VHH binders against Exosome complex component RRP4 homolog (RRP4). Designs and how they scored, part 18

Target 1, 322 residues: Exosome complex component RRP4 homolog (RRP4), of Arabidopsis thaliana (Mouse-ear cress) (q9zvt7)
Amino acid sequence: MVMRKLQLPLSQTQKVRFERAIERLQSLSSSANSDASVIVTDSIPVNHDDAFLKGHGTSEVDGELLATVCGVVERVDKLVYVRTLRARYKPEVGDIVVGRVIEVAQKRWRVELNFNQDGVLMLSSMNMPDGIQRRRTSVDELNMRNIFVEHDVVCAEVRNFQHDGSLQLQARSQKYGKLEKGQLLKVDPYLVKRSKHHFHYVESLGIDLIIGCNGFIWVGEHVEVRDPMAIDDQKDEEMISSSSTGKEQSHIPLETRQTICRIGNAIRVLSNLGFTVTLEVIMETVNLSNSKNIDIHDMLGSEFHVVVAENEAERRRTKRKK
Key: E = the ipSAE of ESMFold2; O = the ipSAE of OpenDDE; V2 = 0.75 times the mean of E and O plus 0.25 times the DockQ between their complexes.

## First folded at step 6 (VHH; framework vhh_6qgx_2)

Design c3 (from b2 with Y31E Y111S; at its last look DockQ between E and O 0.01; V2 from the best seeds 0.00; counts 0 for: pae E 24.2 > 2, placed apart)
Fold by OpenDDE, look of step 6:
Structure c3 (fold): chain B 322 residues (1-322), chain A 122 residues (1-122)
Amino acid sequence: as target 1 above (322 residues)
Amino acid sequence: QVQLVESGGGLVQAGGSLRLSCAASGRTFSEYGMAWFRRAPGKEREFVAAITWSGDSTFYTDSVKGRFTISRDHAKNTVSLQMNSLRPEDTAVYYCAAQPYWLFGYSEYDSWGQGTRVTVSA
C-alpha cells in the first residue's frame, strides 16, 4: 500500500500512532495474496507451477515476473498485473463516469472526466427530459442549454473511444444525467475499483452515492427515478405544467446537507490516506466520525486521519480472522 | 448564522476595474459556499458568481464570464469579486451570500450582506 505522504502536520504522538497503523496495514497486505506495493524491477511472486498471465506493468525476465511500473500488484484469476498508484484514469467501454460540463457546442457537450481527454456527450446520446426516444430536432439543438450548461455535473457511461482520443459518452438511462444538490469529489482513479455497482442509495440517510470509475465521486440528495413505464393512469396532469414555472428549488434540510458534507469529508480522508474508496469503507469512516463525535470540519484534521488509519488496520485484521 | 459585510463598491468608468470584498464573521467560514448577487435598479436580484467551500469550483453568470473572478481567502474569512472591463449594465448593488454546506445545484442562501453599490459610468 503506497501510502501517500500525509501532507498534514502531525504531532509526535500522532506520528507514532500513524506509523504503527501503517505498519499494521502493510503487514496485513503482505500476508494476503493481495496488493503488494512494488517498485520498478521488483520481483512479483508467482507460482510457476500454475499458469499465470502477465498483465500491465509486468515483464518476465529470466523466469521472474518483474514490475515495470510502481504500483500495487493485483491478481485476477490467472492474470497478474501492477496497478500504478498515480495512474491516470484508463477508460473502458461500459465505465460509469461522473464529469463536469466544460462546453456546450453544437449537438454536443464537452465533459471533463479527470482524464487527459475530454468526454463528448452527443445530444443524440442523451436521454431527453420527456423520456421519448426520437430523432433530435433543430429545436432540441437550440434547447441544449436547457439540459446542460457549463459547470453542470453529469453522470454517463463510456460508450467508445473516438479517433481523436476523446471518449464518447452515453446518458440514455434515467440513472444518467444532471446531478444536483450534492458534492463532487475528486480522488485518484486507482482508488476506485470497477464493480458491478457504482450507484449506491443509502436509504437511511436519503443519499445517493455515485462512485465513478474516473475518480469523480458524487454525493447528493437522493433523487427518485420515475420509471417512465410506470405511467400509472393517474391524472398527473398537474406535473407537466409546472415545468415552465421557476422550479421552486426544494429546500434541502440542514441535516441532509451536513450528511452530504460528512460523507464528502470521509471520502477526502480516505483519499488522503490512499485507501480504496468503497461504500463500505465510506460508511465505516462516517460512522467512526459520528461515534467519536467529531465535527464535520474536524474530520479533515490530523487526528481523524490517524484514527481512520488505526480503525482501518483493525477492521482489516478482524476481517482476516473471519 | 454568519454575518456578511461587503466593501469595495464605488464609482468607476466604463472599462474600469473594481474589487469587491466580503468579510464573514465566525469560525466556520470554511463550511460555507459563497456567492455574489446583484440588483440593478428596477430589476430583480440576479446571480453573479459563486465559489464552493473548498474553492475548487467557481460559477459565473454568462454576462460576466471572462470579466469577473470570484475568489476566497480562508485565512481571512473573505470572498472577493474582481470585476474587470466593467460596463454600465453592471451597475447594481452587489450582495454577498453564504450557503452552509455548499451543494451543486442548490441555490438557497442562508446569509446575506447589506450590499455595496457599484456604479459604472458611460
Scores: ipSAE 0.523, ipTM 0.750, lowest interface PAE 0.6, mean pLDDT 86
Fold by ESMFold2, look of step 6:
Structure c3 (fold): chain B 322 residues (1-322), chain A 122 residues (1-122)
Amino acid sequence: as target 1 above (322 residues)
Amino acid sequence: QVQLVESGGGLVQAGGSLRLSCAASGRTFSEYGMAWFRRAPGKEREFVAAITWSGDSTFYTDSVKGRFTISRDHAKNTVSLQMNSLRPEDTAVYYCAAQPYWLFGYSEYDSWGQGTRVTVSA
């Protein structure tokens, strides 16, 4: 909701262009919650004739209620307070998340999710290849490191909360599991909106995009997910395998690698600008970089950030006029 | 864009009922708000009913309120218009239209069906 200030060096004309784009975007924002944004020393509108209670992030000076922190003004009953923008993930059961393995323990993995505590993925919560939940064995436990090791990127679902505040994860579908041949990107969780569509396949580019509810985003080479039911409906009987060893799966073609990097830089630019990260906006940003003949490394430069901000303002204005 | 195919039109006696169905082809149906429009002979196309992408809100033109009901089925990628207490003035070609959720609040629709004829005999 709150637009971030760009911290890149801007020329004088770039500053004017950027400020105009941001002003336009703010004027296009919906609803009263954009009216509640404040920075330190902003005056918070209240009716001084009515009783009110000063809460967190407010102070009364010369009969005015002032914000003492940057954030969003909240009003509950007679209480007025400022809620700071939180960068950490606020979990909900059923969330699709992306994380990095930080510990391999007996019968479980610990996963970093940008949360106050780690996620915990139990061996018993993994997808069983035969579709029947089998008993855990000593062989399975000795093979924990064959499934995931430290620094592996994984996709999972939030099952529930543990008593210590950690998240219990599960990966009981073929769409979950280890993510390879791509990049992990980290954005603030508030830039990701929960939706029905967190797994995206960009067919024209051969790219998988997983937008985790925790703000961790995966961009990688497309890997076909085989559903036993979907296999029965396919007319081709060709084996879905492109590897005789694991080494062959780690080599991404140069053009695909460049595409992954371009999408990743588009996400980084959108994150730096404070825009909600959606498939539509990501792809528009990628298209813009191509139409402007912007090299991948130049996408992180000041001019492209300004161009993206201007384009997003025009895109939103055009959609409102339709 | 999404491809839309209407069905369920036909001839019905005044006071009767008819259910129109619109099948959507596309993997993003759940991101579209859906609407029905109609064009009577010699008239401009007019709005009839709409339903949001989530299905949580519906809208109707005044002449059909209480008689028509729009609904959607996400599992089948269909939207339906149940038309009750039909009148001869409801005779028209009915069109299904789709609008992505980011255009909500605007009158523009980016996908249209070819229409299904409804004839209400006196």
Scores: ipSAE 0.000, ipTM 0.084, lowest interface PAE 24.2, mean pLDDT 73
ESMFold2 (binder alone), look of step 6: mean pLDDT 82; pTM 0.841

Design c4 (from b2 with Y31E W102F; at its last look DockQ between E and O 0.35; V2 from the best seeds 0.34)
Fold by ESMFold2, look of step 6:
Structure c4 (fold): chain B 322 residues (1-322), chain A 122 residues (1-122)
Amino acid sequence: as target 1 above (322 residues)
Amino acid sequence: QVQLVESGGGLVQAGGSLRLSCAASGRTFSEYGMAWFRRAPGKEREFVAAITWSGDSTFYTDSVKGRFTISRDHAKNTVSLQMNSLRPEDTAVYYCAAQPYFLFGYSEYDYWGQGTRVTVSA
C-alpha cells in the first residue's frame, strides 16, 4: 500500500500503535476485492469463475491479473482497472472543481485549480450576480470585479479544453459560483474519487461540503439555493426584490465557525495520513474528535493522527463483516 | 482568548511613514485572521487591511492599496501595518482585530485592541 509517512514526532507507544494500524490497513487492502492501492506487478484479486474485463493499468499473466501502474484498483461491473496516483489534478470534462481566483481580466477570471495551467472562467460562462438571466453587456464587462476579485473561492465545472490545453470552466447553475463563509482545504487530487455526488449538505450542522475533483474542498455555512421557477410569481418577485435590497449583516455564531474548522482539520488529518477523502470518513473523523474531547487546535497533533489511523483500520474491518 | 495591544501611533507630517504593531498574547493558529480598522473623529469604524495568520492572504481597502503593507511575525506573535505616503485623511484611531476561526468571505472580528492614535498633519 502506498501510504504516506507521518510527518509528526511520535512517542514510542504512538509509533507502535501507528505501525500496527498501518499493518492492519495494508492487510485489509491486500485481501479485499475493493478499492486498493497497488504498485506495479501487484496481483489484483478476481473471481475467475465470473467473467471480467481487463481495463487500464492491468494485464493478465499466467492466469493472474496484475497491475501495470501504481494506483487504486477500481471495479465497475465486470471491468477491473487501476486509477493512477497523481500529485497534480488531471482534469476531465464535467468535473466539479473548487478554485481560488488569482486574476481579474476584462472578460475572464483566472482560477487556481492545482493544474499545470490555470482555469479560465469567462464572463459569458456564468450566471449573472443578481440571478436574472440576461444578455451580457459592456456594462457587465466594466463590473467584473463586482462578481469576483482576487482570493475569492469559487465552485465551477470543467467545460472543455482549449486548443492550447488550457482549461475552460463554466458556472451556469445556481450551485456554482462564489463561496463565502467557509474554509478551503487543499488535498492531493488522488485522494478524491470522482462520483455523482460532490456537493453535500450536512443538515444537522448547517454545513455545505464541496469535494472538488481537483482536490480542493470547501467547507462552509449552508447557503440556500434560490429556486428559479418561483420567479414568475408576483409574490416571489417581491421576495426577491426585498432580499436584493436588504443589507445583510450576517453573523456566524462562534460554534458554527468552530464546526467548520473542525471539519477542515479532519480533512487535513485524513490528507496527512493519505486516506481517500469521502463524506463518510470525514464525518467519522469529526465524531471521533468530539468523542475524545479533542480541542480543534489539538486535532493536528500526533495522538489524534494515530487515533484516526486506528479508527479507520477498525472501521474497514467492521465494514467487511457486513 | 487573545489579548491585542497596539503600538506605534503618533504624529507624522503628510508624506511621512509610520509602522503600527499589534502584539497578540495567547494561542494563535493558521486559521486566525488579523486585521486593522480605523475610526476617524465622528466617523464609523472602517476596514483598512487584513492578513491570515499564516501570511498567505492579504486584503486592503482601496484607499490604502500601494501605500500600506500588512505583515506578520509569528515568532513575536505580532502583526504590523507599514503606512507610507500618509495623508491627513489617514488621521484616525487604528484598531487591531482578530477572528480566531478565519473564514473566507467573512469579515466580523471577535477580539479588538484598545487602539492607537495616528495624526497626520498637513
Scores: ipSAE 0.397, ipTM 0.675, lowest interface PAE 2.0, mean pLDDT 78
Fold by OpenDDE, look of step 6:
Structure c4 (fold): chain B 322 residues (1-322), chain A 122 residues (1-122)
Amino acid sequence: as target 1 above (322 residues)
Amino acid sequence: QVQLVESGGGLVQAGGSLRLSCAASGRTFSEYGMAWFRRAPGKEREFVAAITWSGDSTFYTDSVKGRFTISRDHAKNTVSLQMNSLRPEDTAVYYCAAQPYFLFGYSEYDYWGQGTRVTVSA
């Protein structure tokens, strides 16, 4: 685990504690099949009796599997690959990504994805506010700014790669689209693992968490997705009129606001420590901060970073024993 | 108690640029989300832009998106609003505001500055 050098000032005592925690974490990773830090030309232990698949960042030389990049060895079933520590986002078709709109062009939005290339979201690849799948008209094109404008945060799926290297995005599901009333966090993409679940609803907290494959993470107030097909007979007369008038910024409860910030800081701490960002680890960190009565702002302090590292070492140790 | 002092207002021609600054007093500036509001003559105060305490997230009202940029300097305890491509409709008194545990879309702020006047001539 190539731990990022904490740029935080540590007391002598904190340094000792932190180093100890890191040593523990390293010892746990070495015992576990997947987390050995390697540099270029390092030999990666593989059981030659067992069939393995060579993945990214590895090369077989003279019967040995060698790292071709600096990073962490990961093993997924039979696949052995090296995940680069500072690796830029490597897009794959089907990836859930969070991005920021940087340009509104004709029939398309350009989206920043924390990648060398921008995403392109076509008007035709976006769910219309009315939920109707229809051919896009000239009127729709004129109204593109009513959907997304510059600096809007959006969630989308990677559909394909364009010839110019840009990413074709799609937002056809209601779960995709404009994200509001939350925070956008940026972490190194290598800290995000691809999973079947990138959308998380924490019901007890009323929070939506979207962990984008590109290292952009959204934390916000939960938004109920209305199934267009759910003909709820109930005449909610009142929702039609809210189109044009000054969207009264719906009051977000203080508790919800605090929760979002606490989750955000948890993610920042994890990022600073170089820990993989998952719902589980985020919630563990949040719970830790609560249990220790740490103020939200103090979460970004040196002490809490050390505590999180210590806690993670212990958590991993206990999981291995089970 | 956080005191906020705005500066940088003035007269500018349409299409011009202006940079507003807000200086916050106290050692806890880093704990606050910051925002800019504006009040045009005869109109209610409206949200313009906001930035999280960490500076990693920004939010803008639709009318200023692409033209205005909010930023903050933690070392100087300042928040800035770069205003480009100014329009007559941007004429207003601009206010700096601070809120602990700032979230986008939250309209209540704990601290307000006195405001700085921006006038955009046609």
Scores: ipSAE 0.286, ipTM 0.703, lowest interface PAE 1.3, mean pLDDT 85
ESMFold2 (binder alone), look of step 6: mean pLDDT 80; pTM 0.826

Design c5 (from b2 with Y31E F59Y; at its last look DockQ between E and O 0.30; V2 from the best seeds 0.00; counts 0 for: pae E 2.1 > 2)
Fold by OpenDDE, look of step 6:
Structure c5 (fold): chain B 322 residues (1-322), chain A 122 residues (1-122)
Amino acid sequence: as target 1 above (322 residues)
Amino acid sequence: QVQLVESGGGLVQAGGSLRLSCAASGRTFSEYGMAWFRRAPGKEREFVAAITWSGDSTYYTDSVKGRFTISRDHAKNTVSLQMNSLRPEDTAVYYCAAQPYWLFGYSEYDYWGQGTRVTVSA
């Protein structure tokens, strides 16, 4: 685990504690064969008796699997690959991504994705607020700014690569769209692992967490997705028309705001330490901050970083023994 | 208690640019989300732009998107609003505001400045 050099000033005592924690973490990684840091030309241990699949960042030379990039060896079932530590986001079709709108053009939005190329969200690939799948009209084109404008935060899925290298995005589900009443965080993409679940609803906290494959993470107040088909017959005629009046920003309870900020800071701390960002680790970090009665703003201090590192070392140790 | 002092207001022609600055007192500036609001004559105070405490995220009202940019300097304890392509409708008193737990789309703030006047002439 190539831990990023913590750029925080540490006291002598904190340095010693931190170093110890890192050593423990490294020892745990080396034993698990799965998280070993490798440099180019390093041999990756593989069981030759077991069928393995060669993945990215590896090459078979003279019967040995060698790293072709500097990074961490990852094993998923039979697949062995090296994840580069400073690697830019490598898009795949089907990736859930969070982005920021940078341009509104004719029939398309350009979206920043923390990638070398921008995403393109076509009007035709966007779910309309009315939920009706229809051919987009000139009126729809004129109303594109009513959907997304510059600097809006959006969630989408990678559909394909365009010829120019840009990513074609789609937002077909109600889960996709404009994100509001939260925080957008940026982490290195290599800290985000692809999973079956990138959308997380923490019910006990009333929080939505979207961990984008591109390293953009959204933490916000939970939004209930109304099933368009649940048209219960009742009088909801009146709610469609009020879209124009100043959306009375629904009051967000202080507790919810604090929770969002605490989660955000947890993610920042994990990012600074170079830990993989998962719901589990985020919640562990949040719980740790609560258990230690750490103020939300103090979470970004040196002491809490050290404590998180120590805690992670212990957590990983205990998981291995089980 | 955080004190906020706005500066940079003045008279500008339509299409011109202006940069507002807000200086925050105290050592805990880095812990606060910051925002700009404005009040036009005869109108209610409205949200203009906000930036998170970390500076990682920014939010803008629709009417200023693409024209205004909010930024902050932690070392100087300042938040700035770069206003480009100014329009007569941007004429207002601009207020700086601070909130310890700022979120996208949330407009409640605990601390307010006295405001700086921006006048855009046709």
Scores: ipSAE 0.419, ipTM 0.701, lowest interface PAE 0.7, mean pLDDT 86
Fold by ESMFold2, look of step 6:
Structure c5 (fold): chain B 322 residues (1-322), chain A 122 residues (1-122)
Amino acid sequence: as target 1 above (322 residues)
Amino acid sequence: QVQLVESGGGLVQAGGSLRLSCAASGRTFSEYGMAWFRRAPGKEREFVAAITWSGDSTYYTDSVKGRFTISRDHAKNTVSLQMNSLRPEDTAVYYCAAQPYWLFGYSEYDYWGQGTRVTVSA
């Protein structure tokens, strides 16, 4: 398995550690006959008479600037970097996706999903359980903006494909809809595997995590959802009662905001390293940051990226013994 | 704990420009979301513009979109509001605000400046 090279500035010792971790991961992948990421090492022309800054996807070796990821070379002032070209989201019916509202129309919203066309969510496709809420009132039609406005983050399911190439979305249960009080992370879709569970509740932290099949990931304050029409083993009935009786949603504790940001930075680090993003790997990365006493901001630094790569290599080695 | 100090306000004629600046002091603030609010005479305080912790995204109220630009300098721990094509309706006290660990859909701010007055004459 060929992992993407980290573009962060690394000390000599960190370079050795990182290369060793990458070699171990590649060796484990080759032994398993797994597909591997490709690292592009083409020389990037630069004027060595002028100062330049190495950016994303570049590394200087023996006086020559090399591309370290697949992509398109970009030059902004003295900064040279590679903008990566990644696999596009390839939609499937039933996919759980997260997106941003970009247009509010009379009876529908357009939603950006990291796809070459937009998603379309019809008013009639919201909260459409059998027999009672299939059609929305004319008030909702006249006041679409009371439900979603531009830039809102939403969770939905892919229902079908439209003739113009866009995706028809649906939000037929209470677990779908508007997402608030959280962070939106965008990773390449190939880092997300389709699974039975894309909605996660981290009960010990009071956090919801939604890993969208389109590579958009939401981490936010837990919202209790009780739908009398749905059987949902994820519900916490005691917490719902507490929220109803004493918790007005006018502020979020600093501790909860810190936790959301720490999880978000863990996702960013995993994405930068090209690792598959799952609940288990995210939480292990968060726990690693805590055990190393790494402040939330410092998680984006070079040392923590190296530590995460080393930890992943050892984790995969241990798993193969089973 | 955290102090926010606005500057750059003043009197300007309609169609003119001003640049507001907000300097943060105290503890390190690399994690804050930053925003500008304003309070016009006889009105309640309203949102003007915000910038995410990373500086990746900016948000504006409709009445200022295309005319105002929010920006952030992490090294100086400052946020700025460039206000172009000013109108008399923009007359207000402008406040800088900060929210530690900024979140989508969360509009409560923990730290506020004292405000800087902007007056736009007809």
Scores: ipSAE 0.362, ipTM 0.656, lowest interface PAE 2.1, mean pLDDT 76
ESMFold2 (binder alone), look of step 6: mean pLDDT 82; pTM 0.840

## First folded at step 7 (VHH; framework vhh_6qgx_2)

Design d1 (from c5 with T52D; at its last look DockQ between E and O 0.60; V2 from the best seeds 0.50)
Fold by OpenDDE, look of step 7:
Structure d1 (fold): chain B 322 residues (1-322), chain A 122 residues (1-122)
Amino acid sequence: as target 1 above (322 residues)
Amino acid sequence: QVQLVESGGGLVQAGGSLRLSCAASGRTFSEYGMAWFRRAPGKEREFVAAIDWSGDSTYYTDSVKGRFTISRDHAKNTVSLQMNSLRPEDTAVYYCAAQPYWLFGYSEYDYWGQGTRVTVSA
C-alpha cells in the first residue's frame, strides 16, 4: 500500500501514531496479497514452479519478472500485474462514471471524466425527462439545455470508445442522469475498484452514493425514481390554485446537507490517506467520526486522519483473524 | 456566525475592470461554498457567480460568462470576483454569500455581506 505522504501538519505525537498505524497496515498487506509497492525495474517475486501469467506493468527479463511501471503488485489467480498508483482512469466498456458537462453542442454533451479524453453523451443516448423512449426531434435538440447545461454533474455508462479516443456515454436508465443536491468528489481512479455495484442507496441516511470508476464520486440526497407509468389515478381535482410560480425552492433539510458533507469529508480523508474507497470503508469512517463526536469541519484535520489510519489498521487486523 | 465583508466596489467606465473581494471571518471558511449576487436598481437580487469548497467548480450566470471570474484564497479566507469588460447593465450592489454545507443545485445561502456598490458609467 503506497501510502500517500500525508500533506497535513502533524504534531510529534500524531506523527508517531501515524507512523505506527502505517507500519501496521503495511504488515497486514505483506502477509496477505504481497501487494508490494514496486517501482520500475523492481523484481516481482513469482514462484517459478507455478505457472503465472504476466499482466500489465510487468516484463520478464533474464528469468525475472520486473515491474515496468510504478505501482502495486496484484495477483489474481495466476495473473501477476502491477497496478499503477497514479494511473489515470482506464476506461472499460460498461464502466459507471460520473462526469461534469463542459459543453453543450448540437445533439451532444461533452463531459469531463477525469480522463485525458472527454466523454460524449448523445441526445439519442439520453433518457428523456419524460421517460418516453422516442425518436429525438428537432425540438429536443433545441431544448438540450433544459436537460443539461455546463457544469452539471451527470452519471453515465461507458458504451464505446470513439476513434478519436473519446468515450461514448449512455444515460438511458433512470439510474443515470443529472445529479443534483449533492457533492462531487474527485479521487484518484486507482482508489476505486471496479465492483458489481457502483450505485449505493444508504437508506438509513437517505443518501445516494455513486462511486464512479473514473474516480469521480457523487454523494447526494436520494432521488426516488418515479415510475412514469405509475399513473397515480389520483384525480387531481383542478384546483386552479393560482400557480404562484413560487419556485418551490426544494429546501434540503440541514441534517441531510450535513450528512452529505460528512460523507464527503470521509471520502476526502480516505483519499488523502490513499485508502481504497468503498461503501464499507466510507461508512466506517463516517461512523468513526460520529462515535468520536467529531465536528464535520474537524474531519479534515490531522487528528482525524491519524484516527482513521489507526482505525483502518485495527479493522483490517480483525478481519484477518476471522 | 460567519461575517462577510465586501470591498472593491466603485465607479468604472464601460469596458473597464474591477475586482471585488469578500473577506470571511472564522476558521471554517475553507469548507464554505461562496457566491456573488447583485441587485440592480429597481430589480431583484440575482445570482452572478459561485465557487465550491475546493475551488474546482465555478458557476456563472450567462450574462457574465467570459467576463467575470470568481476565485477564492483559502489562506486569506477571501473570495474574489474579477470583473472585466464591464457594462452599464452590470451596475448594482454586489453581495457576497456563503453556505457552510455546499451542495450542487442548492440555491440558498446562510450568510450575506452588506454589499459593495459597483457603478459602470457609459
Scores: ipSAE 0.565, ipTM 0.808, lowest interface PAE 0.7, mean pLDDT 87
Fold by ESMFold2, look of step 7:
Structure d1 (fold): chain B 322 residues (1-322), chain A 122 residues (1-122)
Amino acid sequence: as target 1 above (322 residues)
Amino acid sequence: QVQLVESGGGLVQAGGSLRLSCAASGRTFSEYGMAWFRRAPGKEREFVAAIDWSGDSTYYTDSVKGRFTISRDHAKNTVSLQMNSLRPEDTAVYYCAAQPYWLFGYSEYDYWGQGTRVTVSA
């Protein structure tokens, strides 16, 4: 199939529409293959005047070299082949990641990140109230479960690599930490490009979107981050403490929950189709579901996948003309 | 409006198994996250297990992890809790709960069943 891992039944009409949309996308993205990433039937640029050798994951059709698997084009001397994409994350220092706690230990948590080793978040690498970070006590060690327990979803930053290949994580800014009141979505890491902005606050909707470099994506109710430098007198501290109880117990409006679920389903559809996941593409997919009057529960159906593929083909065509 | 009806409770010996079922009325099952809670005599209600509307994610409190399994059947519009290796501490009234547009870490449930009693004897 032309879609990555898609197992949806298509009617004959839907199959024709989908294949046409995929053909259009492949035609439009032939120059994008210069980024070395390919999907099945992508054209691979070669110099036909020079001798080259077809490797695994390639086939020659009508004078063009085509990818037969998803992956990264590699060129070694005359050999051109496609190395299949690893489903697991390849970390870099400074990456923003989302993960799930899998172990609570005495001074650390293990965090699952879709990497071949765990992430390790030390208690000492957490954001603590100012003036307290100078000392870790035995009471802190006994209170580890008051901070995170197994299955909690957390946002952190890759700090370093250890000898054994495990990742040291840190969460020393208030934008990191526990994530609640939302959904965790897992996409293949190659669908996420490293960028300047991985945290998105959609203010009009009151939601946070965190696109982790490891392919774990969080969408949830906005959590207000209090900047310690913005606190300017004792009155502000007093007001903060008096209002905090109401926020922890607040009911999330139904429309906000619907929006989070709709965004989550948009991400799932984009992942199923193998499209790069960005804020722009996610929100356009959400808007498409609304303009087509597709209910949230129907977004994972075959028709909406076809509609999204068709819309992406048109979107890329207009973008290229600019 | 949804109505939730639990069944499958009863008296069982320690080490035994029991399967609870929760039938949901209407078409709400496909849009709702589902959960099981329990209340032991003289104790507060506590979370047991949850499953999102798609079935992709399940969650368990630590005391039941590895022993209980939550599952859902969209065709029958039901959610089930398979309880294995039961202990006297599992004695409680078990409640089915539903949350439209389920979110991880959001514990406000809009609809609740009447409960089914589970008693585990030594």
Scores: ipSAE 0.367, ipTM 0.615, lowest interface PAE 1.9, mean pLDDT 77
ESMFold2 (binder alone), look of step 7: mean pLDDT 84; pTM 0.863

